# Ledger of designs, part 24: VH-VL binders against b0r6t4

Target 1, 212 residues: b0r6t4
Amino acid sequence: MARFGVDEAGKGPVLGSMFAAAVAGDPAAVPDGVADSKRLSADRRAELDDRVRASMRVGVAEVPVDRIDDPETDMNTLTVAAQADALGRVVADGMAGYVDAGDVNEQRFGRRVANRVAADVAVTAEHGADDEYDLVAAASIVAKVARDAHVDALAAAFDADIGSGYPSDSTTREFLAAYVREHGELPECARASWQTSRDALGAAEQSALDEF
Key: E = the ipSAE of ESMFold2; O = the ipSAE of OpenDDE; V2 = 0.75 times the mean of E and O plus 0.25 times the DockQ between their complexes.

## First folded at step 8 (VH-VL; framework fv_oberotatug)

Design t1 (at its last look DockQ between E and O 0.91; V2 from the best seeds 0.00; counts 0 for: pae E 3.5 > 2)
Fold by ESMFold2, look of step 8:
Structure t1 (fold): chain C 212 residues (1-212), chain A 123 residues (1-123), chain B 107 residues (1-107)
Amino acid sequence: as target 1 above (212 residues)
Amino acid sequence: EVQLVESGGGLVKPGGSLRLSCAASGFTFSDAWMSWVRQAPGKGLEWVGRIKSKYDGETTDYAAPVQGRFTISRDDSKNTLYLQMNSLKTEDTAVYYCTTEYYDDSGYYFDYWGQGTLVTVSS
Amino acid sequence: DVQMTQSPSSLSASVGDRVTITCRASQGISSALSWYQQRPGKAPNLLIYDASSLESGVPSRFSGSGSGTDFTLTISTLQPEDFATYYCQQANSFPWTFGQGTKVEIK
């Protein structure tokens, strides 16, 4: 019987988009190895993504930086919307499945996702669902691969090593600092509402002030 | 099950400092906005301040009576919320609750509460 | 700041009574109003959000209504566990503010 799993990737980076992915189909068709996905190389994730897409229905939704920086919403609401968008691309009435909960209240998160999907579906939201359900683990892989490709495209567009896009990545921080120093503003791919971005702007302003 | 456990309350003299902790479990702490709410003995509830998730900028807001004296922080690796209270006054005497703060277009409300920790500011 | 005024400040009631508590905001807050119950010696717990939506696990004898400035919490058939203090809270305009509380006591 057909089921679904939903997850997202890229909530934490200072650079680029967040992605949600939904995987739907027969649970028995889920490729072996998705449960081990947390410690996979990028090449292995890409291989599993290819296999998931070959055997399952897949939907992906992107949340770009300008939506993430919109002061009228919050990341939990954006995560609900993205998961619902991805899920809506692959489900039909009567399907049931699991989503990784992005809210303190699992039942509230599940209701919010279900309410945004046109099809009549049964959504069960759980914290750590990607650890418990192979379809959610598969969705996690698809979302991470979409995120990886996005980061590669950004690096190419800026003709620069931008690192992983995470605040803890020194390459990412160095890219931000250099870009702000050269251009006087954040790159379009930077989430302006993140503390890392505010720090980069502040450091450049202080350096310029110290010279005068 | 969502669980919030405050600790660090006690007796402190006016002008002193105290740090409260709130240990969280049963949910993804990094997703949550967190608040402190206090209640003076025999009195009503008063919002103290909040900290947003890192995904919403990790910014803080404070009620006027505590602005400049209290600092809210979080350590997502330890699932812990903190309240640093400096320059304490006798009117800060209260039970302090940590709460989860939920936001959508229906407003802001406090859906999960700890049991509270008593802070007494007295000589 | 938005002032939240509850009425009455206390009331006495018997098990089985219908109890009504009102909350008035000093300015319009649309439906951004929640209700909390606090039993003696316990932490508050959320009853109602968005003026009229029941939180999960809250008995159906509780209901909320109102919009703008005037809001009501109703307990249709008071039970022994309902003797507590009730607070309203607005979150339309920062800072978040609570009403002063309404104590529901055994008659």
Scores: ipSAE 0.404, ipTM 0.780, lowest interface PAE 3.5, mean pLDDT 91
Fold by OpenDDE, look of step 8:
Structure t1 (fold): chain C 212 residues (1-212), chain A 123 residues (1-123), chain B 107 residues (1-107)
Amino acid sequence: as target 1 above (212 residues)
Amino acid sequence: EVQLVESGGGLVKPGGSLRLSCAASGFTFSDAWMSWVRQAPGKGLEWVGRIKSKYDGETTDYAAPVQGRFTISRDDSKNTLYLQMNSLKTEDTAVYYCTTEYYDDSGYYFDYWGQGTLVTVSS
Amino acid sequence: DVQMTQSPSSLSASVGDRVTITCRASQGISSALSWYQQRPGKAPNLLIYDASSLESGVPSRFSGSGSGTDFTLTISTLQPEDFATYYCQQANSFPWTFGQGTKVEIK
């Protein structure tokens, strides 16, 4: 029986989209080195991504910033939807596999993902699934590479170093602060619902007040 | 296995302060919305407040009786939820439960609970 | 605030009995109603969510029904471990509120 793995990347950043990826195929056919994805360089991930795509069925879904900032939704729901979307692109009836759990209740998360997939598939969700299952690790790599490419594209569009997009990244914070100072608003790629974005706006407002 | 372990409860005088902690394990804490629910001795359950995940703005909401006095925060790096209680009143005496708050299309509920920690406010 | 009124406040029953607990909301809460069980000296446990969905691991003898303002928790065949206090909870409108509880005691 064909198997699959699903994971996401870009859940935490203040800049840019979140991505989910699904990889379907023979777990034994997953390229060597995929299991160590968390320690991989961007270049190595890209290489492994190519190898995975060459040997496996791959689906990718993007959750854009406007959806993330939509007050009528939440990140958990969006994660489920994104994983299901990616998974739906590579599965058929009767397939089974693992997904990285994005819920306190793993079983509930798996069920939620499965229910959003048109095909009749068996989904098992587990915390840290990318460390346990090679197909999930492969999916993690694909999602990360997609995220990286997205961030690179954003940087190019702004002709600026925007960093990784994560709140803890000083480059990202500096970019955001500078952008807000210059334009008086957040860039389109910024998740406005993030505290980091709110802080940037607040800092700019405070600075403006201090000048008076 | 999901585990929530509250600590920090004890005896405090009216007007005093106390900080409760909730150590979480068995799940990705950073993904979870968390709430505090309290129960006065021999009484029912009362929602105290909640904090959303960082992915949903980490915003907080409080019940009216504790608004302005209690503060909920979280440290995802430590898998810990906090409840800072200031200006404590005798009516704040209760077992305080740490809970995970789940949400779906129909609403919200508390799917996991800690064992609770007792806070006694007395002169 | 939405007030949740449970009935009865307490009841006595025997093992094997059918037990019914009701919860009424002061306003419509759709299906945003959950049921919890709390055994003496223990934390509450989720039984039912979304008015009628059984939480994983909960015995099938528990069931929930209702929508809008009137809800019911049913224990089809009471077991020894079911003697506890039960709470309904609404999450349709802030603040989240609980019923006052129903204590199921041994007859």
Scores: ipSAE 0.620, ipTM 0.860, lowest interface PAE 0.8, mean pLDDT 94
ESMFold2 (binder alone), look of step 8: mean pLDDT 92; pTM 0.937

Design t2 (at its last look DockQ between E and O 0.82; V2 from the best seeds 0.64)
Fold by ESMFold2, look of step 8:
Structure t2 (fold): chain C 212 residues (1-212), chain A 123 residues (1-123), chain B 107 residues (1-107)
Amino acid sequence: as target 1 above (212 residues)
Amino acid sequence: EVQLVESGGGLVKPGGSLRLSCAASGFRFSDAWMSWVRQAPGKGLEWVGRIKSKYDGETTDYAAPVQGRFTISRDDSKNTLYLQMNSLKTEDTAVYYCTTEYYDDSGYYFDYWGQGTLVTVSS
Amino acid sequence: DVQMTQSPSSLSASVGDRVTITCRASQGISSALSWYQQRPGKAPNLLIYDASSLESGVPSRFSGSGSGTDFTLTISTLQPEDFATYYCQQANSFPLTFGQGTKVEIK
């Protein structure tokens, strides 16, 4: 019987969008190798993504930086909305499945996702669901591949090495510092509400003051 | 299973300092907004302050009686919330609870609580 | 600041009784109200949020109602484990504030 899995990628980066993905279909049709998604190379993830899309229904939702930085939102609510959007593209009444819980209270998270989907679906939310359920692991791969492609497009647009877009990536921090030093403002792909972005602006401002 | 464990309470003289810790497990700590709530012996509950997640700016808010004396911080790599309490007064004597804070359009709620740690400020 | 006033401050009841506790806000808070239970020597735990929504694992004998400024917690059939202090909390705006508590004790 057809079921679904949902996950997101890109909640933590300072650069670029967050993505949610939903995968729906017969669990028996999930490609082999999906369960070990955390250890996969980018090339292997892209290969599995192609196979998931060939055998399953796939929905993807993007949450861009301007929504992430909107002061009327919060990241956990945006995660609910993104998962519900992705899921709504692929489900029908009576379907059931698992989602990766993006908040402290699993049951509330699952209820919030289900409430935003027009179809009548049974959602079970669990922390680490991508480690437990093949359909959620497949959704994780799809979301990560969408995120990877987004980061590649940003690097091309800026004609620069931007790293992974995560605060812990020194290449990402170097890109931010250099961009702010040269332009006096954050690049449009940076999440202004992140401390990493505020630090980059502060450092550039202090350097300018030291010159006088 | 969500678990919050406070530590660092004890007896301290007025004007002194203490640092409380709250160890979290059973959820992704980085997703959580966190609060401190206190309860003086035989009295009711009083919100002390909160810190948002990194994804929502990691900003803090404090109740007026503690503003400028208490500092909330978090270390997501250790799944730990902190409360630095300076310039302590006898009126700060309380059990201090670590809580998770849930927020949506309908409001702010404290869904998980630790067992608390006692701070006694006495000459 | 929004002041929260609970009534009564204490009550005595028997197992099986219907118990009603009220909470009044000093200004309108829509449905942004939660209820907490604190058993003696224990931490509080969330019973009800958004005025009437039961937290997971809370027995159906608990219910909440109200909107605006006046709110009610009801225990339909009091059980031995329900002897505790109950707090309301306005969830609408900072600073977040609690009622003074209602102690429910055995007659």
Scores: ipSAE 0.662, ipTM 0.854, lowest interface PAE 1.6, mean pLDDT 92
Fold by OpenDDE, look of step 8:
Structure t2 (fold): chain C 212 residues (1-212), chain A 123 residues (1-123), chain B 107 residues (1-107)
Amino acid sequence: as target 1 above (212 residues)
Amino acid sequence: EVQLVESGGGLVKPGGSLRLSCAASGFRFSDAWMSWVRQAPGKGLEWVGRIKSKYDGETTDYAAPVQGRFTISRDDSKNTLYLQMNSLKTEDTAVYYCTTEYYDDSGYYFDYWGQGTLVTVSS
Amino acid sequence: DVQMTQSPSSLSASVGDRVTITCRASQGISSALSWYQQRPGKAPNLLIYDASSLESGVPSRFSGSGSGTDFTLTISTLQPEDFATYYCQQANSFPLTFGQGTKVEIK
């Protein structure tokens, strides 16, 4: 029976889109070296991404910033939708596999993903699935590489170092702060619903007040 | 297995302050919306407030009776939810439960609960 | 606020009985209704969500029905462990609100 793995990247960042990836094929055919994307360098991830794409069926879905900031939705729903979208691109009836759980209840998450996939597939969700299942690890790598490429494209568009896009990244915070100071508003790629964005706007407002 | 363990309850005088903690395990805490629900002795359940995940802005909402007095926060690095209670009143006496809050197209509900911690406000 | 009214406030039943508890919302809440069980001295446990969906691990003797304003929790055959207080909770709007509870006692 053909198997699949699904994961996402870019859930936490304040800048840019979130990506979900699905990898389908023989678990035994997953390239050597596939592991948790957090443990790999960007270059190594890129290499493994190429190998995965060359040997496996791969689907990728993007959740843009405007959807993330949409008050009519939420990240939980978007995560499910993104995973299902990615998965739908690589699966057929009768397939089974694992997804990284984005819900407190793993079983519920799995059902939610499966219900959004047109094909009749068996989805098992687990926390930390990327550490346990090679196909999920592969999906994690693909998602991460897609995210990296997205961030690189944003950096190029701004002709600036925007960092990783994560709130904890000082480069990202500095970019955001500088942008807000200069333009008086958030960049389009910033998730306005994030506290980091609010902080940047607040800081700019405070600075303006201090000038009086 | 999902586990929620409240702590910090105790006896406090009216006007006093107390900080409750909820230690979470068995799931990715950072993904979860969290709520506090309280239950006065021999009474029913009352929603206190909630905090969304960082992915949804980490915004908070409070029930009217505690608005302005209670503050909900979280430390994802410690898998811990907090409830800072200031200006406590006798009517705040209750067992306080931390809960995971699930949400979908149908609405909101509490799928996992701690065992609660008792807060007694008395002179 | 949406007020939830449970009926009855308490009932006495025997093991094996069919038990029905109702919950009425002050306004339409679609299917956004959950049921909780609270045993004496314990925390509440989710039984039913979305009016009729059985939570994982909950015995099939529990069922929920209803939509709009009127909802029902049914225990088909009451078991010893089912003697508890049951609460409905509307999930449609904030503030989230609970019914006053229904205590199921031993006859």
Scores: ipSAE 0.498, ipTM 0.825, lowest interface PAE 1.0, mean pLDDT 94
ESMFold2 (binder alone), look of step 8: mean pLDDT 91; pTM 0.930

Design t3 (at its last look DockQ between E and O 0.02; V2 from the best seeds 0.00; counts 0 for: pae O 7.1 > 2, placed apart)
Fold by OpenDDE, look of step 8:
Structure t3 (fold): chain C 212 residues (1-212), chain A 123 residues (1-123), chain B 107 residues (1-107)
Amino acid sequence: as target 1 above (212 residues)
Amino acid sequence: EVQLVESGGGLVKPGGSLRLSCAASGFTFSDAWMSWVRQAPGKGLEWVGRIKSKYDGETTDYAAPVQGRFTISRDDSKNTLYLQMNSLKTEDTAVYYCTTHYYDDSGYYFDYWGQGTLVTVSS
Amino acid sequence: DVQMTQSPSSLSASVGDRVTITCRASQGISSALSWYQQRPGKAPNLLIYDASSLESGVPSRFSGSGSGTDFTLTISTLQPEDFATYYCQQANSFPLTFGQGTKVEIK
């Protein structure tokens, strides 16, 4: 029986886009080794991504930085929209499946995702769904690989090590600080609404004032 | 008609333990997520914790002030929700409400509260 | 934690008045916002869920609006039974949190 799994990656970073992925097919046909993307190396994820794409229906949606920084929206709304967008690419009427819950109210989250999908589908949202359902684990891998590729492309564009893009990553913070010192503004891939970005700008301003 | 009836409240000394019960009727209890909310005398509402349905893994979540001291459980065969309170503190004094809120299979939202049971922690 | 700030903390109104209560979240909570009414000595009753959805059995004079961080509860024509304390509650992030409440009193 055809089912689906949905997850996202890149919700927390200060750099780059967020990605959602949907995987549809027979749960029993999910490639061996598919697990929580956080437990896999980048190379292993990439290998599994290829296998998933070869055997399943896959949809991917991107939420760019300008949408994330839009004051008229929020990350949970964007997560719902992204998951629904990805899901809409792979489902048909009558299908059912699981999604990784984007907020504390799983039932509401699932309902919100379902309501944004054109097809009449049954969506069950759960926290940690990627640990329980193979299709969600597959979706998690696809989303993470898409995110990784995006970060790699950004690093290449800047010809710099930008780290993972997460606020807790010292490489990311160092990149932002250096970029702002050099250019006087955030890079276009930085989420300006993030405190990490504001801190980088504030630090540069303070340094400039200290020179006087 | 949906009914939630709390019991087990009373006076207890600091460091003591108490177990609250909530008897549910009028709906499919086993499908419902259940929560505890408390209200100190003359104060606002405070979320205590939640337990999901067995279908959803029967996992629990707790507020930080009660984490490690309180345990939420359920007996679906008895349509009963429980709150085990250990290492009670004076600040735990409150009316404790059991609540349910859920979407049914038809997509309708339901929310119900019990009448509450008073827990007083005092020396 | 997500802080919920209600305004005002209390207000005086007369029967027939239009009453507006606001709730502000310290961060975006999408539409994960509910409004409750509590009369003295009674348990809270749900009025609005998902920011704007009217709970079954609740009079149509109650309405909710807003998304993100700013939310509003409106009573179009205040009735005698509406004098009570009202609470907003977010369920977007753990722990679930309530506003401090708004007491609607008789003028």
Scores: ipSAE 0.018, ipTM 0.548, lowest interface PAE 7.1, mean pLDDT 91
Fold by ESMFold2, look of step 8:
Structure t3 (fold): chain C 212 residues (1-212), chain A 123 residues (1-123), chain B 107 residues (1-107)
Amino acid sequence: as target 1 above (212 residues)
Amino acid sequence: EVQLVESGGGLVKPGGSLRLSCAASGFTFSDAWMSWVRQAPGKGLEWVGRIKSKYDGETTDYAAPVQGRFTISRDDSKNTLYLQMNSLKTEDTAVYYCTTHYYDDSGYYFDYWGQGTLVTVSS
Amino acid sequence: DVQMTQSPSSLSASVGDRVTITCRASQGISSALSWYQQRPGKAPNLLIYDASSLESGVPSRFSGSGSGTDFTLTISTLQPEDFATYYCQQANSFPLTFGQGTKVEIK
């Protein structure tokens, strides 16, 4: 019978959007190899994404930087909204499935996702659900591929190497520092509410004062 | 199976310093806002301070009595919350609880609590 | 700061009694109020959030009501495990503040 899995990618980066993906269909139709998603190259993820889309229904939702930076929001609520949006694109009444929990309380997270989906669905949220359920692992791949494509589009838009967009990536930090030095402000793709972004602004301001 | 385990409590003289730790397990620690709440012996509960997740800016807020003396930090790679307490006063004597700090349209509340660790500040 | 005042400070009751505890906020907090139970020598536990919503695993003999400034926790039929101290907490704005507590003792 048709079931679903939901996951998100891109909570941690300082650059760009977060994505949620939902995958619905017969669990037996899930392509081989989705369970190994954490070890996959970008090319291999793209290949599996193509196979998932060929055999399953897929929904994707994007949370852009200006929503992430909105002071009236928080990341856990945005994750609920993104997962519910992605899920709502692919489900019908009576379906059941698993979502990756984006909150400390799994049951609360699952209820919040279910409450935002118009269809009457049974949602079970678990930490590490992408390690336990093939449909969630497939959703993880779809979300990661959407994130990868987004990062490539940002790099093209800025005509620059922006790295992975994660704070731990030295290429990402170097891009951010250089952009703020040149323009006096964060690039629009940077999450201003992240400490990495505030540090880049602070460092540039101090350097400018030191030059006078 | 959310677990929060505090450690680092003990006896310290006024003016001294102490660092508390809270080890977290059973959830994705990086998703959590975290708080410290304290309870003086035989008294009620008092919120000490909060740190947001890195995804919400990792900012801190403190109750007025501890502002400037206490510092909350987190190490997501170790799933650990910290409370650095400096310039301790006898009025800081309390059991210190680590707690998860939830926020939505229904407000702010503390859904999971550790067992607490006792800090005694006396001559 | 929002000051939270609980009443009574303590009470004595028997198993099976109906117990009512009140909490008053010094300014309006809508429904943003939580209740906690603390048994002797233990950490507090969340009972109720958003004035009336029961936390998972909380028995239905607990109920909460109120909005604005006046809130009530009710235990419909007191059980032996319910002898504890109860705290309200305003959940609306910083700094987060608790009531002084209500100790429910065995008579």
Scores: ipSAE 0.550, ipTM 0.824, lowest interface PAE 2.3, mean pLDDT 92
ESMFold2 (binder alone), look of step 8: mean pLDDT 91; pTM 0.928

Design t4 (at its last look DockQ between E and O 0.82; V2 from the best seeds 0.00; counts 0 for: pae E 2.7 > 2)
Fold by ESMFold2, look of step 8:
Structure t4 (fold): chain C 212 residues (1-212), chain A 123 residues (1-123), chain B 107 residues (1-107)
Amino acid sequence: as target 1 above (212 residues)
Amino acid sequence: EVQLVESGGGLVKPGGSLRLSCAASGFTFSDAWMSWVRQAPGKGLEWVGRIKSKYDGETTDYAAPVQGRFTISRDDSKNTLYLQMNSLKTEDTAVYYCTTGYYDDSGYYFDYWGQGTLVTVSS
Amino acid sequence: DVQMTQSPSSLSASVGDRVTITCRASQGISSALSWYQQRPGKAPNLLIYDASSLESGVPSRFSGSGSGTDFTLTISTLQPEDFATYYCQQANSFPLTFGQGTKVEIK
């Protein structure tokens, strides 16, 4: 029986969008190697993504920086919305599957995802579902590949090495600091609501005042 | 299974300080907004304050009676919530609960509660 | 701040009785209202959120209603485990505030 798996990537970066992916089909058709997603190289992930797309139905949803920075929402609600959007692109009435839980209460998370999908689906949410279910692991790879491609496109657009986009990446922090120093504002790809972004703006403002 | 375990309560004199800890397990701690709620002996529940997840800016908010005296912090690498309590007063005597909750379209709710730790402020 | 006025402060009831507890907000909070049960010596547990939505695992004898400023918790057929203190909490705005509690005791 056809099933689905859903996951997201890019919840923590200071640069760029978050992505959710849904993978639907026969679990037996999931390519070998998806369970190793935790430490795959970008090239390995892209190879597995190609195989997943060749054998499965795939949906992807993007949550851009503008939505992430909207003070009227929160990341857990955005995760629900993204997973539901991705899932809705690939499911039909009567399907069931697993999603990676994006908040503390698994059952409530699952209900929220199901309620936002137009099709009548049975959603089971679990923490660490990408470690337990091959379809969720496949969705994790698809979401990460979408995120990787997004980061590559941002790097090309800024003609710069932007790193991974995570606050812990020194290349990312250096890009952000240099951009704010040169332009007096955050790059459009930066999540202004992140502490890393606020710190970069604050440091530049204080440096400008100290020059007088 | 979600578990919250408070520690650090005890007897302290007025003007003193205590730091409470709450060890969390069974969920992704970094996703959670966390709160402290207190209950004076024989009395009702009183929200003390909350800290948002890092994904929502990690900002804090406090009830007026504790503003400026209490500080909520978190260490996501240790799955631990803290309450630093300074300039303690006798009216701060209470059982302190850590709670995990989240903000959604319908408001902020306290899904899970620890069993509490007693703080007694007395001369 | 939103003040929550809960009544009655206490009541006595028998197993099998229907119990109604009310909660009034000092200003409109739409449906952002929750109810908690606290058994003696235990931490509170969430019963109802969003005024009328039953939390997972809570028996169907509990129900909530209301919107705006006036809210009601109903226990349709009291059970021995329901003798406890009940609190409402407004979830609409910070600071979050609770009602003073209603203690439900055995007659």
Scores: ipSAE 0.481, ipTM 0.801, lowest interface PAE 2.7, mean pLDDT 91
Fold by OpenDDE, look of step 8:
Structure t4 (fold): chain C 212 residues (1-212), chain A 123 residues (1-123), chain B 107 residues (1-107)
Amino acid sequence: as target 1 above (212 residues)
Amino acid sequence: EVQLVESGGGLVKPGGSLRLSCAASGFTFSDAWMSWVRQAPGKGLEWVGRIKSKYDGETTDYAAPVQGRFTISRDDSKNTLYLQMNSLKTEDTAVYYCTTGYYDDSGYYFDYWGQGTLVTVSS
Amino acid sequence: DVQMTQSPSSLSASVGDRVTITCRASQGISSALSWYQQRPGKAPNLLIYDASSLESGVPSRFSGSGSGTDFTLTISTLQPEDFATYYCQQANSFPLTFGQGTKVEIK
């Protein structure tokens, strides 16, 4: 029976979209070296991504910033939707697999994902699934590479170093601060609902007041 | 296994302050929306407030009786939820429960609960 | 605010009995209704969410039904461990509100 793995990348960043990826195929055929995307270099991830795409069925879904900032939704729902969308692209009836759980309740998360997939599939959600199941690890890599490409494209569009897009990245924070100082607003790629974005706006406002 | 462990409860005088903590484990805390629910002795359950995850703006909402007096915060690096209670009143006396709050198309409910910590406000 | 009214406030039953508890919302809440069980001296436990979805690990003797304003929790065959207080909670709007509770006591 064909198996699948699903994961997402870019949940935490303040800049850019989130991506979910699904990888379907024989777990034994997963390329060697596939591991948690956080433990791999960008170049190594890209290499593994190519190998995964060459040997497996791969689906990718993007959640854009405007959806992330939509007050009528939430990140959990978006994560479920993204995973289901990615999964729907690679599965057929009767398939089973694992997904990285994005919910406190793993079973609930798995059920939610399965319910959004048109095909009749068996979804098992687990925390840290990317560390345990090779197909999920592969999906993690694919998602991360998609995220990386997205960030690179954003950087190119701004002709600036925007960093990784994560709040903890000083380059990202500096980019946001500078952008807000210059334009008086957040860049389009910034998740406005993030505290990091709010802080950047607040800092600019305070600076303006201090100079007044 | 999901675990929520409240602490910080005790006896305090009216007008006093108290800070409750909730240590979370067994799940990715940073992903979870968290709530406080309290229960006065021999009474029913009362929602106190909520804090969303950082992925949803970490915004807070409070029940009217505690609005302006209570503050919910979180430290994801410590997997800890807090409830700062100021200007305490006798009617704030209750067992305070830390809960995971889940939101989906079916609404917002509490899937996991701590054991609770007792706060007694008395002269 | 949405007021939740449970009925009855208390009931006496015997092991093996069928128990029904109702909850009425002051306004339509769709299926955004949860049921909790609280045993003496313990924290509440989620039983039912989305009006009729059984929480994982909850015995199948528990079931929920209803939509809109009227909801029902049913225990098909009461067990000794089921003597507790049950609460409904509307999940539709803030502030979140609970019913006043229904205490199920041993007859």
Scores: ipSAE 0.513, ipTM 0.827, lowest interface PAE 1.3, mean pLDDT 94
ESMFold2 (binder alone), look of step 8: mean pLDDT 92; pTM 0.939

